VH-VL binders against Large ribosomal subunit protein uL3c (RPL3). Designs and how they scored, part 26

Target 1, 266 residues: Large ribosomal subunit protein uL3c (RPL3), of Bigelowiella natans (Pedinomonas minutissima) (Chlorarachnion sp. (q7xyp4)
Amino acid sequence: AAAARASSSALVALPGGRMIEVPHMTKDYRDVKVCSRQRKWEIREHMRDPIKMGLMGTKAGMTTYYDDEGIAHPVTVIALEAGNVVTQVKTKETDGYDAVQLAYKETRDRTIPWPERQHLRKHGNVKAMKHLKEFKIADVSEFTPGQQLKAEELFEVGDLVDVSGTSSGKGFQGSIRRWGMKRGPMSHGSKSHRQHGSIGCSATPSRVYKGLKMAGRMGNERKTVKKLPVMMVNDEEKYIVVRGSVPGKKGTIVELRPTKIVGKHC
Below, E stands for the ipSAE of ESMFold2; O stands for the ipSAE of OpenDDE; V2 stands for 0.75 times the mean of E and O plus 0.25 times the DockQ between their complexes.

## First folded at step 13 (VH-VL; framework fv_sibeprenlimab)

Design q3 (from k4 with heavy chain Y33W, light chain D30S; at its last look DockQ between E and O 0.02; V2 from the best seeds 0.00; counts 0 for: pae O 15.5 > 2, grease 20 > 18.9, placed apart)
Fold by ESMFold2, look of step 13:
Structure q3 (fold): chain C 266 residues (1-266), chain A 119 residues (1-119), chain B 111 residues (1-111)
Amino acid sequence: as target 1 above (266 residues)
Amino acid sequence: QVQLVQSGAEVKKPGASVKVSCKASGYTFTSYWIHWVRQATGQGLEWMGYINPYSGYTNYAQKFQGRVTMTADKSISTVYMELSSLRSEDTAVYFCAREGWDDYYFDYWGQGTLVTVSS
Amino acid sequence: EIVMTQSPATLSVSPGERATLSCRASQSVSSDSYSWLHWYQQKPGQAPRLLIYDASTRATGIPARFSGSGSRTEFTLTISSLQSEDFAVYYCQQYNSYPYTFGGGTKVEIK
């Protein structure tokens, strides 16, 4: 019956295990756009806008929601974990360029180096954070060290954002380059207890070892998915919902930036 | 010489709000985080959250999210904790406690403020 | 949220005897190098007092008869020779993740 369709949204778990359900949107901003004179003007005006501040978040999961007409929309829930605090504000006068450094995701891991912890203390008495990222923006005068950024003040439903994240990671692997050698690790002393795999049987050729040393710098590439509509912003429950998929798996740290490049040939 | 001095005991009705103050002295107020911990009579300790007095940044325990508000007034070196929609189970002694730079433990505590919720 | 469970709830011990208090976490609160666990002592009508931080390090001014040990999910506080001032309630507290959580407490009382 009709009631079954209205209750089909799946729950999404946020970090810490809290469950949320993305409510139905009352308006679908995915409507097919005709390339009108007004649409062309709107695109041109957006490209002239100054670069605005973004945020960091944690990919929590994907779900679907249905609009008023029953059309399914694949969405990604991005959790806003503790953080999104301004630390260092850079200006052309002090640092040669304008940027705001943002700290994200409080940590209790004492492996954060003392100089980085002192940096956070100096710039707003900020607790140790797992991630520090810079956002190059047009006007840094509105931001001060220690300021908490609120997603509802930066983004509105319907805004387009670019979401960046690390595609996947295997951690750093030993490389012959870090030991100053040109050929494979089996020819000269490699670190004990380095990674083992199908490559590394005692009889493997040098070509395989050369390829293996290059693998130590591959992966963990940053990807950006552009032009994702913001579907929901909720600072109280600590999440943002965007349409589509974002880089990485659940738990991946992502950067949300307002889209600079909207479209071409339209 | 570090001291945290809290406001006096309060009696409140269910549904009301209470605002407890914690005045700090003997150290640089904005360089340390202030936590709030409560203890129901004859019961254990329950962490409520913390505030960064430099910026006003707060992080609340989920149980209190939506009911607790912490603020700081740098001019008088005072932190406030306001708890709304009071229930009888909120009857407790409320402590403020300082967390240091690199220590992650509560080195100094206020004397505690008894809040009683009854009709 | 990490649940901290202390046992026993009450420990009756004669003065001069050894007391051993147990604290269990619902998930690990340790890394290879650190345990994110503190011990506090509380006497009636007073605020808690830090005894042991990071599972095993005595706070400033804490007598050597107090010692802490354990890792991951199991921790102990040992009082080697109880003094009259040591009869109090003891709490463990994890700071591995928010919310910080305390154990239910162990009351150490005169037998």
Scores: ipSAE 0.403, ipTM 0.711, lowest interface PAE 2.7, mean pLDDT 79
Fold by OpenDDE, look of step 13:
Structure q3 (fold): chain C 266 residues (1-266), chain A 119 residues (1-119), chain B 111 residues (1-111)
Amino acid sequence: as target 1 above (266 residues)
Amino acid sequence: QVQLVQSGAEVKKPGASVKVSCKASGYTFTSYWIHWVRQATGQGLEWMGYINPYSGYTNYAQKFQGRVTMTADKSISTVYMELSSLRSEDTAVYFCAREGWDDYYFDYWGQGTLVTVSS
Amino acid sequence: EIVMTQSPATLSVSPGERATLSCRASQSVSSDSYSWLHWYQQKPGQAPRLLIYDASTRATGIPARFSGSGSRTEFTLTISSLQSEDFAVYYCQQYNSYPYTFGGGTKVEIK
């Protein structure tokens, strides 16, 4: 029996200034990453006929979630702002592939170009939305333009999701931070404490190879964190809680997709 | 030729359940939504909900939420609609209808199933 | 839900005459480009049959005497010259939003 530690609810600010209280959960998700046979089975069984559809959300922030054993879990609250409306359904017959396009984050009509506005109107009379994203899914037949997707219908507690977004920009970074390179000596007359050293040979190849790890911009790139367990889904309060960190700063848009489980391994 | 063939007429008592079948033929069963629409005698048409035969995904009208269950058996290309807690007001002809592929109209209909709820 | 109101409830027309049926939606069921409204014909003892979709497009096999028009909240089905086989009940249906809703129907009967 794990020692009962004092646990408290966590407050998180959603977009718009609304505060939510993230309650404690009774379910232990520590074993989710262990990928036991039983867990794999449970996941597969749970996902046997999943609506493999994703959602867009806004990263509201991170907080601590305490389980019944008093174990602290880092969690990310993802706000579900106005949106996640189906705009277009693409099929193999019409577009060459199956996908559902979602619109997310309501905006004013004047803020979007006319062609985009017409697109939204044509495909389900959807209000002006700031973000459009396609989700490739196996079966698109259950989706209709104009349909409002609900998180509780798509995700359940315990589901594994891949969360994609633009990672936080870190600016121009050195090779140590960017690539985890080792630093040079700090003493003994060293002049190359944090320099990345040699970048190649002279005669052969007489050039710097493409892709050589060097200093440069870090972050602000699309990243996906995979296999995050869903801790909470609340359509009433319009948020999802996932275990772990997701790409981006507060306020950034993220995409949630059901995790692709392929093969015998997690 | 596309055909939807429904099960025969049913007589039920109040509080009972009825399960109507709709067998589809002449097209790819899993590619089209199947809707259920009922019509009380001498009345208009009332949409009940739909099912995706491929995934089993369902969407019910709020009026029938909790009482209606739609299911699909791919092996025999059949959709089922079960309505529980039957009331006299549920006496109607129940139709299954296919939603078109390229638009959201009902292009093919079953012949209808009369469900009579009487004490 | 969107309420569809059809008028008149009964329309008495002689064969060969023009029949005009109205359907009103409680809210707009159209965009600038599309109208999310269909018309169905139902004969006694039969299932409904699709006549017009997207307010104005005739379904396959539907005679040219059937035409649909309208936008936003007002829609019209017109039968230019009523034939004997056209005596039936006609329903409008919107698919702008769930739940799908039908009008109360217009019965076209022989005068």
Scores: ipSAE 0.000, ipTM 0.444, lowest interface PAE 15.5, mean pLDDT 82
ESMFold2 (binder alone), look of step 13: mean pLDDT 92; pTM 0.935

Design q4 (from k4 with heavy chain G100L D102E D103G; at its last look DockQ between E and O 0.02; V2 from the best seeds 0.00; counts 0 for: pae O 16.0 > 2, grease 19.3 > 18.9, placed apart)
Fold by OpenDDE, look of step 13:
Structure q4 (fold): chain C 266 residues (1-266), chain A 119 residues (1-119), chain B 111 residues (1-111)
Amino acid sequence: as target 1 above (266 residues)
Amino acid sequence: QVQLVQSGAEVKKPGASVKVSCKASGYTFTSYYIHWVRQATGQGLEWMGYINPYSGYTNYAQKFQGRVTMTADKSISTVYMELSSLRSEDTAVYFCARELWEGYYFDYWGQGTLVTVSS
Amino acid sequence: EIVMTQSPATLSVSPGERATLSCRASQSVDSDSYSWLHWYQQKPGQAPRLLIYDASTRATGIPARFSGSGSRTEFTLTISSLQSEDFAVYYCQQYNSYPYTFGGGTKVEIK
């Protein structure tokens, strides 16, 4: 039994300036990543009838959550701003695939193009929202246009979620940082400490292969972090807490999806 | 032929729970939602919530949140509605109704179950 | 929630006459080119029966004398020639948003 360290609540600022206290959790999630047999069963049992619908949220920030054992867990607070309203339900019959479109982050009508505004009005009588995203799900029958989704109905503590978003932009980066390439010698007359080196052969193929890893822009791309455990869901305060880091900077939009678990093993 | 057959009338005391069943037949059970609607004597219809028998997903009216539980047993094509902490105001006929995915209307109804809450 | 208001509460009509029932919604119930409103008929001691769906489409087996019209917040059920079997309570219901809500009903009785 690890010595009970003094656990403190963490303060996180939500969009709009509201501060929340992330309370302590009694449940230990350390083994979630280990995929123990017992944990697998727990996950499977918990996810037996998973709601496969996701949500959009805003990354509010990261903080440290201390459990009852005094173990520190890095967590990300995802704010649930106004939105997550169903705008359109797509079916195999109408669109060729099953999906639910959600609108997220309320905005002024003037900020949305007319066609999009009309779309929101037409399909869900939904207020102007800044973001639209489709979630492919197996059963769309549970959703109707105009329906406000609640996080507590879709996610429970202990659920595993995939969080998608645009990763933080890092600008133009060298090959070492971008691709984890090794640097050259730092001494012995080396002039190629952090240079890329050879980019190919002259005769064959007499070109640089497409996709060759080189210096370039890093980040600002869609990334998904998988199998993050949900630590807290609070619809009253409009946030969800997941263990670990999620893509993007504070204030960026993220998508939460239930983790796809296939097979007998994690 | 599509049929929804509900359980018989129930008499309960205040504070008790009642569980009403709705057995579906004549169609693919998991392909349609089942809604529950109640009607107090001489009053209008009140929507309580629905269940997706396929996923077990439920959506309850806020008025009944915390007191109502809908469940489905696929093996016997039966949906259950349990209402707890019964009050005299809960005295009503309770109907189950089928909803089509595309139509969002109730095309078939159960015969109703009278639940009487009396001290 | 969307509040549905039906008027009149009671309508006295003679057999063979036209009956017009009104249903008002507190908010528009139109979406996706549809009016998300249904009409149900309920006879004493029976479950409701679907009459009209999507404001104007007759359900299967419903006589042609029943018709629905309206859009947005105003809807009407019309019985062109009232038959003896048509004396019942009629309810409108919106399915635009949860919770689904019903009107208070209109009782059609014999004059």
Scores: ipSAE 0.000, ipTM 0.445, lowest interface PAE 16.0, mean pLDDT 83
Fold by ESMFold2, look of step 13:
Structure q4 (fold): chain C 266 residues (1-266), chain A 119 residues (1-119), chain B 111 residues (1-111)
Amino acid sequence: as target 1 above (266 residues)
Amino acid sequence: QVQLVQSGAEVKKPGASVKVSCKASGYTFTSYYIHWVRQATGQGLEWMGYINPYSGYTNYAQKFQGRVTMTADKSISTVYMELSSLRSEDTAVYFCARELWEGYYFDYWGQGTLVTVSS
Amino acid sequence: EIVMTQSPATLSVSPGERATLSCRASQSVDSDSYSWLHWYQQKPGQAPRLLIYDASTRATGIPARFSGSGSRTEFTLTISSLQSEDFAVYYCQQYNSYPYTFGGGTKVEIK
């Protein structure tokens, strides 16, 4: 037995609410893989692979793809709506980091703020777009403002991509689940005999914020589903198909990025 | 004086391609999108797509996707529209039109180019 | 796709009289407090000319006898006292969503 089998205690609630002290789980030490210097060097070199450009799409829906052996695979169709146009190109010299800003999904100028409209005009004379997103990549030299990105030039069938999007939202009701707030009255008809017509603002700011909570980001968080194989890419018909599910419901804007790291880290 | 001057009329056989030019003058060429709109004889107007002359970015109507290609040559302030796999139903007058970025309307139009497809 | 339907297809009107042209959209062409609906005039052998943009705003140089009205899905172009140069075909166009579609046109004729 090794000295690494030492453990620390943590309190655990049993069924019925009783608390007991249990030894720290040391099984993680049992599975520790000893990495040689050469293995660590290999992992480090894979992480040095250049970060490549991605693009944006719209979740159109899911369907079933049957392979040559008849096995069913769930797939998600991601539509390529008008956009995927480069706007701003950032460099280490000008902005302190290398990035390409991408505009996606044409909208009308009057639906976006004037400063954003002027930004788009200055960077490639791009029409108003619903989404502007930066992609931090290794080499920005081949991108120019106003350039349209083509999915067939960025992805091939069989490539692995990471797909990011906003998970299915819970909306306004999420605050109740999250903090148990906004409960109904417990009395069955009692009226307030000592209540004034209005309650003035008087409490200490920190205490007021502790007692009053609002809906949070329950179910509306950005999620990334990693290592999804690209099954089809078609710029003419404006879609990409990936195997598996992507975050969000139909109509959700998603970001597709090449998977940065393949294999397993030590 | 803003002008859009298009190339002359063309006669084509089914299956061929046609390339219509639209030369702009009197304004900063790269600051305005150019749209293409066609009109079959005795018919209404049909929007085909647009090009950003600054970058070459295009957006085509789905009906023409795969058959239409729009390009811009900034050195001569000229936009081209090429329509391939021509059919008799493509017989029409083809117009280029300038879009005002903030106005979202076509303020200047070319004179039109008649393309006739004889089957 | 928003389908634009104009009526009537042909309108026979005497000079000096009022013409009323209708344009209907299959779904709303309004967004952000604007109606993305334009009217164009086209005379034989000529390119279209912008008359009205944003449903009701006259383009530069367009006489006051032309007026536009309407919102959402129903729009009207009115020519209050027709002149001889007003006999032409009139098109409505929506620019609210892709593809940017035109109506079938209304031809305004004498009589």
Scores: ipSAE 0.034, ipTM 0.529, lowest interface PAE 7.5, mean pLDDT 74
ESMFold2 (binder alone), look of step 13: mean pLDDT 90; pTM 0.908

Design q5 (from k4 with heavy chain D103N, light chain D30S Y98W; at its last look DockQ between E and O 0.01; V2 from the best seeds 0.00; counts 0 for: pae E 15.9 > 2, grease 19.6 > 18.9, placed apart)
Fold by OpenDDE, look of step 13:
Formats: C-alpha cells, sequence, structure tokens
Structure q5 (fold): chain C 266 residues (1-266), chain A 119 residues (1-119), chain B 111 residues (1-111)
C-alpha cells in the first residue's frame, strides 16, 4: 500500500527554455535494484560482452515522480543537448587504452580553439562542441567517429547508472558543515560553539597532519552518485530521468555511465 | 559492398565435427557481431549463438552449449563456427549474419553452408 | 526462452491482394519506446532478408507495400498489394531476450 498523495505530471524546464512534462509511471521502482528482475542491462551484462558506454547531459532540475501506488520519488531530469557524438576512438594499439571520446553541447566555431576544432573535423567531421570527454569501455569496436549516440539504445528504464559531475560550490565552510563535526555547547559559558577545536599535538608529531579535516572550500569538486535507477528515457524530447539527486546545479554538465556491477548476477 | 562469404558444403559422419567459415568484407570486421543461424531442410530458423570478433566474446544457445565453438581471425576477417559430436539432426544450412550494436537486426547474411550428417 | 508463434503457417493470396501475417510472442517483447521484433523474408535457396525492424520500421530498400505493426505480444506484417516477388516465407524474430528466437514462419503462396 502507498502512503503518499499523488499529483499530476511535473513540469521541468530544459536548457533553452523548453518545458517538458514528466509523466508519472505505473512501474514500482522500489525494487529497481532487485537482481532477480530481468532487465535489458542485466541481459546485456550477462549475455553479451559489456560495452558500458555512457553519455553526457545537462542537469535540468529536480522534480517529484509518483509511481502507480502514489509513492513520491525524487528525480533529476537530465537534458540531452546537441552532442554525444563520437569524436575519437582510442584503442590499446593506438593510445595504450580503450576509450571512446564524446563531444557534447554544440557551440560556435569561434568559441573553441583551432586545434580542438581541427580535431573535431579530423575525427568524424563533428561540429564544434563545448565539452569533450572520454569513456573507457571494454569494447570500442562498436563506435566510429561521427556516430551519434542514442540515449534509448544505451539506457533503459530500470537501468542503474553512475552520474558524475561537479558538485555545487558552497564556498568556504566551517568544519561542522563540511565534515559533519559536532558543535560545542551553546550555553554554560562556552566560547567554542562552532569552532574547530584541537588540530593536533605539540611534541608528537609537532605538526598538523596532512589531510586533517578543517574548514575550507566545500563543493566544486568531482563527485559521483552511484547506482541511480533510470526512470525515463526519451530521446525524442532529449532527456533522461534518474531517481535521486545528481551532482551540480541546474545547467551543469553531468556524465552518465552504466553502473559497474559486481558479481555474476548482481 | 558488405559481403559475408561462407565455406562450401560439408558432408560428415555422426560423431564428427564440422567447421564452417564466414569471411567478411566491405566493412570494419571488428565493429559488428557475427551470429550463426541454422535451418534444417523445410524447417524454420534457429539461432545458435554469436561472437564479437573484436574481443572474441561468445554467447551460445543452451542447446549447443558444449558442442559449438565460435572463433574469429581478425587477420583475415573470418569467423568460424565449429560444431562437434554431429548428429543427423544437425543436418541443416548454416548461416552467418551480421548484427550491429545499435541495430539489433541481421542486416547482412552469408549465402549459407549445407552440412549433411549421414552414416 | 520466448516462443514466437506465427499464423497462419501457410497463407494463400492472389497477386494484388492484401496479405496479413501474425506473430505472437509468449511474453512481451516491447518496452515503452521500442518493440524488439524484426521481420525477415526468405526465398527458396536464399538467405533471409531483413524487411522490418523494431516492429514497424522498414529496412533500407524495402518497398512501401510492406508495413509492420504491433506491440507487446502481438505483431503483424502487412503486404498491402502482393507482388509476384513477394511469395516467400516470412519470419518474425525477437531480440528482447537471449536466446534470440524466430517464429515458425509463414509461407505466402499464390492462391
Amino acid sequence: as target 1 above (266 residues)
Amino acid sequence: QVQLVQSGAEVKKPGASVKVSCKASGYTFTSYYIHWVRQATGQGLEWMGYINPYSGYTNYAQKFQGRVTMTADKSISTVYMELSSLRSEDTAVYFCAREGWDNYYFDYWGQGTLVTVSS
Amino acid sequence: EIVMTQSPATLSVSPGERATLSCRASQSVSSDSYSWLHWYQQKPGQAPRLLIYDASTRATGIPARFSGSGSRTEFTLTISSLQSEDFAVYYCQQYNSWPYTFGGGTKVEIK
């Protein structure tokens, strides 16, 4: 039985100002991680040589997705702007490792350096793109320069993905917020409510250890959220919906990769 | 032009093995999967398995597990299908077919190889 | 495995008439976006030829008289006006799950 109140479809703005409606689905995603469920990615993982190719996207925003039981799921809409074109295929023979380079987010020619422009032209005659990213995969033979990747071919509803991006910058933060340190007493004459406290000992080691958790800049670092279920894939409207939050603010670029599955079936 | 050219007809005795070749041309050999499908005389199509020529990864139908071996020689763009412990029921035309990663259909087929198993 | 059942086994049709072939899957071979089904044509002594992929998309070079429809477990191949060259055996094939499986085929013959 569901405990939540259902609502109508959610509206989300994509880059460029286009509004989309994210419909509620009838599937129950509470068991998305259940290994016993037959899914395309599971079939591919177990029955075919895994490719593990990813995509780039733009975080469009978050919304609420309701299942058929009325349970609310927090979801992130990831817009697929122009791009996700293969620019270069790297192999062990040529580069020492296997990877596929993707270009993402079309831009004007003048906005990219000449060498990069020439690179894009040389490798598949790809239009000027703002972002280049390599995806290491086991089998690169399926990819050719100039190939447009399709989200619906790479991801299906129920797939688990790792989403990487630059986390939101939070500025200079104290140790409590940054590291979850406890605060001091708020009363009884305390003068150390949110102060850092001791940072080490005098004689030994007579220094502050490197890596000691202290106040400092928080966020604006590469983070990966793992094992997010794909809730929707729509290549026509150019977006993917994943359950949960992904790194970054609206408008930031994210990388979607198939989750690394450990084990034979799970 | 994409072509898959298979080896000639084979006649084998029960218990023997047969190795059929499929030579690919007109495309990047390692960029497509090669599947094997057989067809008994007057019967339907039966999927046997596939190989990734790039990695050598194979997946066989359960029916043929332990009896079928698919291999690829990149140097000559050729895929081989070896079927051992032949039975009379294995008498069929064997086809190789190409499949892409993003198009899960068989767009090009070999001409077929008749394998006859008789005493 | 998914069992594909084609009906009828033999279809007798006159040239110029409409032919409708059915393919049934033992379980759904569709997602919300795609149907994981192909149609092939095979003439005697030849390899199969791709006609329709993903249930409804015509392969390159396939005449417009061929069309595919259906979803989930029920699929149909339609030849709007049968030509002399269309007399052949037609197979449906699912690629939703391993192993790939074919239907038993429908033989389209001259009435």
Scores: ipSAE 0.000, ipTM 0.451, lowest interface PAE 14.7, mean pLDDT 83
Fold by ESMFold2, look of step 13:
Structure q5 (fold): chain C 266 residues (1-266), chain A 119 residues (1-119), chain B 111 residues (1-111)
Amino acid sequence: as target 1 above (266 residues)
Amino acid sequence: QVQLVQSGAEVKKPGASVKVSCKASGYTFTSYYIHWVRQATGQGLEWMGYINPYSGYTNYAQKFQGRVTMTADKSISTVYMELSSLRSEDTAVYFCAREGWDNYYFDYWGQGTLVTVSS
Amino acid sequence: EIVMTQSPATLSVSPGERATLSCRASQSVSSDSYSWLHWYQQKPGQAPRLLIYDASTRATGIPARFSGSGSRTEFTLTISSLQSEDFAVYYCQQYNSWPYTFGGGTKVEIK
């Protein structure tokens, strides 16, 4: 019953007009025990595994998924528009750190500056793309300039991802949120960052602090929503579905990265 | 209670390969990383790499990349380290060591396996 | 790769006296409040044994005469009253970044 209701009234339009239905997720991740010995082990393994590649997408919209118990779960559909092509591959030898630069959302040559167009030509002869983003990862050896990334090769249903994007321009007004931004604990995260080979890999970049002390400027900040379960990955229909909301409104460009921080510290 | 038991000493010629085993007991085998550390006679310790016995993921020191292979057999709680293209400078005692759960130090070590490479 | 340099290579000390071993890292192995450095003891024909973890914390069963100190790039192991069983080789080891690396060792000998 829950699936029939979602199908008949909860379709989400992708860019290009295709409609999708949220697939059924058969595993309930809310029952994971917090701070158990098994949970501590899972966190340790997740954080110590090398940071893997992510990708970019476009927020297409939200819909409702009903589980076997009839509980409604909001999900966000992220469209995979033309792009996710590797451009520059950086190594510690050549650039001082390991990273893969990814181009996303094909555009016409004349819409981008000549230096950027030459950059794309130099690094894999990639078509003009509207967005370039760097992903600091542990092992760049599997990536070559010009390579097309596929979401089904990067993510599986049930994986946890962090989704970053520019927040919407409307939210709580006043000083509490703008002036109350907290600095998170970094002790164990520092070792995790080092062990995964990432330099400055944080879901909340330090640059966020530069604009936060101005009252009257709300939203339009880079935000990361962490630990979103992947509900579906489909390269043929060009979408990925995550549980929960992601930053921004429909049309916002988002970055999906494998979750680095899972569970509470025990 | 926790014990790591390694295979016996080996004598090899240059260019050959050696495969050292490390059998774990007294704990949940897949919950702890196993590292390999070697020590040439009268010399210091050299980290070679580790294996995650749960996933099979390995991380090798660059010096050994391309020559070392680590594998795990969950059914018999055993880790293997194979070193190929042996040279005389590979003569050493090879230790397996378990990385502790929360503190990341090597809390239990195997007895060591002497590998001698001579022509 | 972080190079760990120990000094002296050999330390000759009389029983009952203080021994001080030095370990230098080629780059910082510490955060504001945490140091990613361990000390191991190795006797001839044996595997290494953990003495001090995280620069200053004694492992379980290690006598109080062993103490560690230091931060960032400079670390010290001190044996306050050397006993006959303490004549061994001592290694520092960093786990700040891959690969894990050990110092060259300090052999503590009877004078």
Scores: ipSAE 0.000, ipTM 0.391, lowest interface PAE 15.9, mean pLDDT 75
ESMFold2 (binder alone), look of step 13: mean pLDDT 92; pTM 0.925

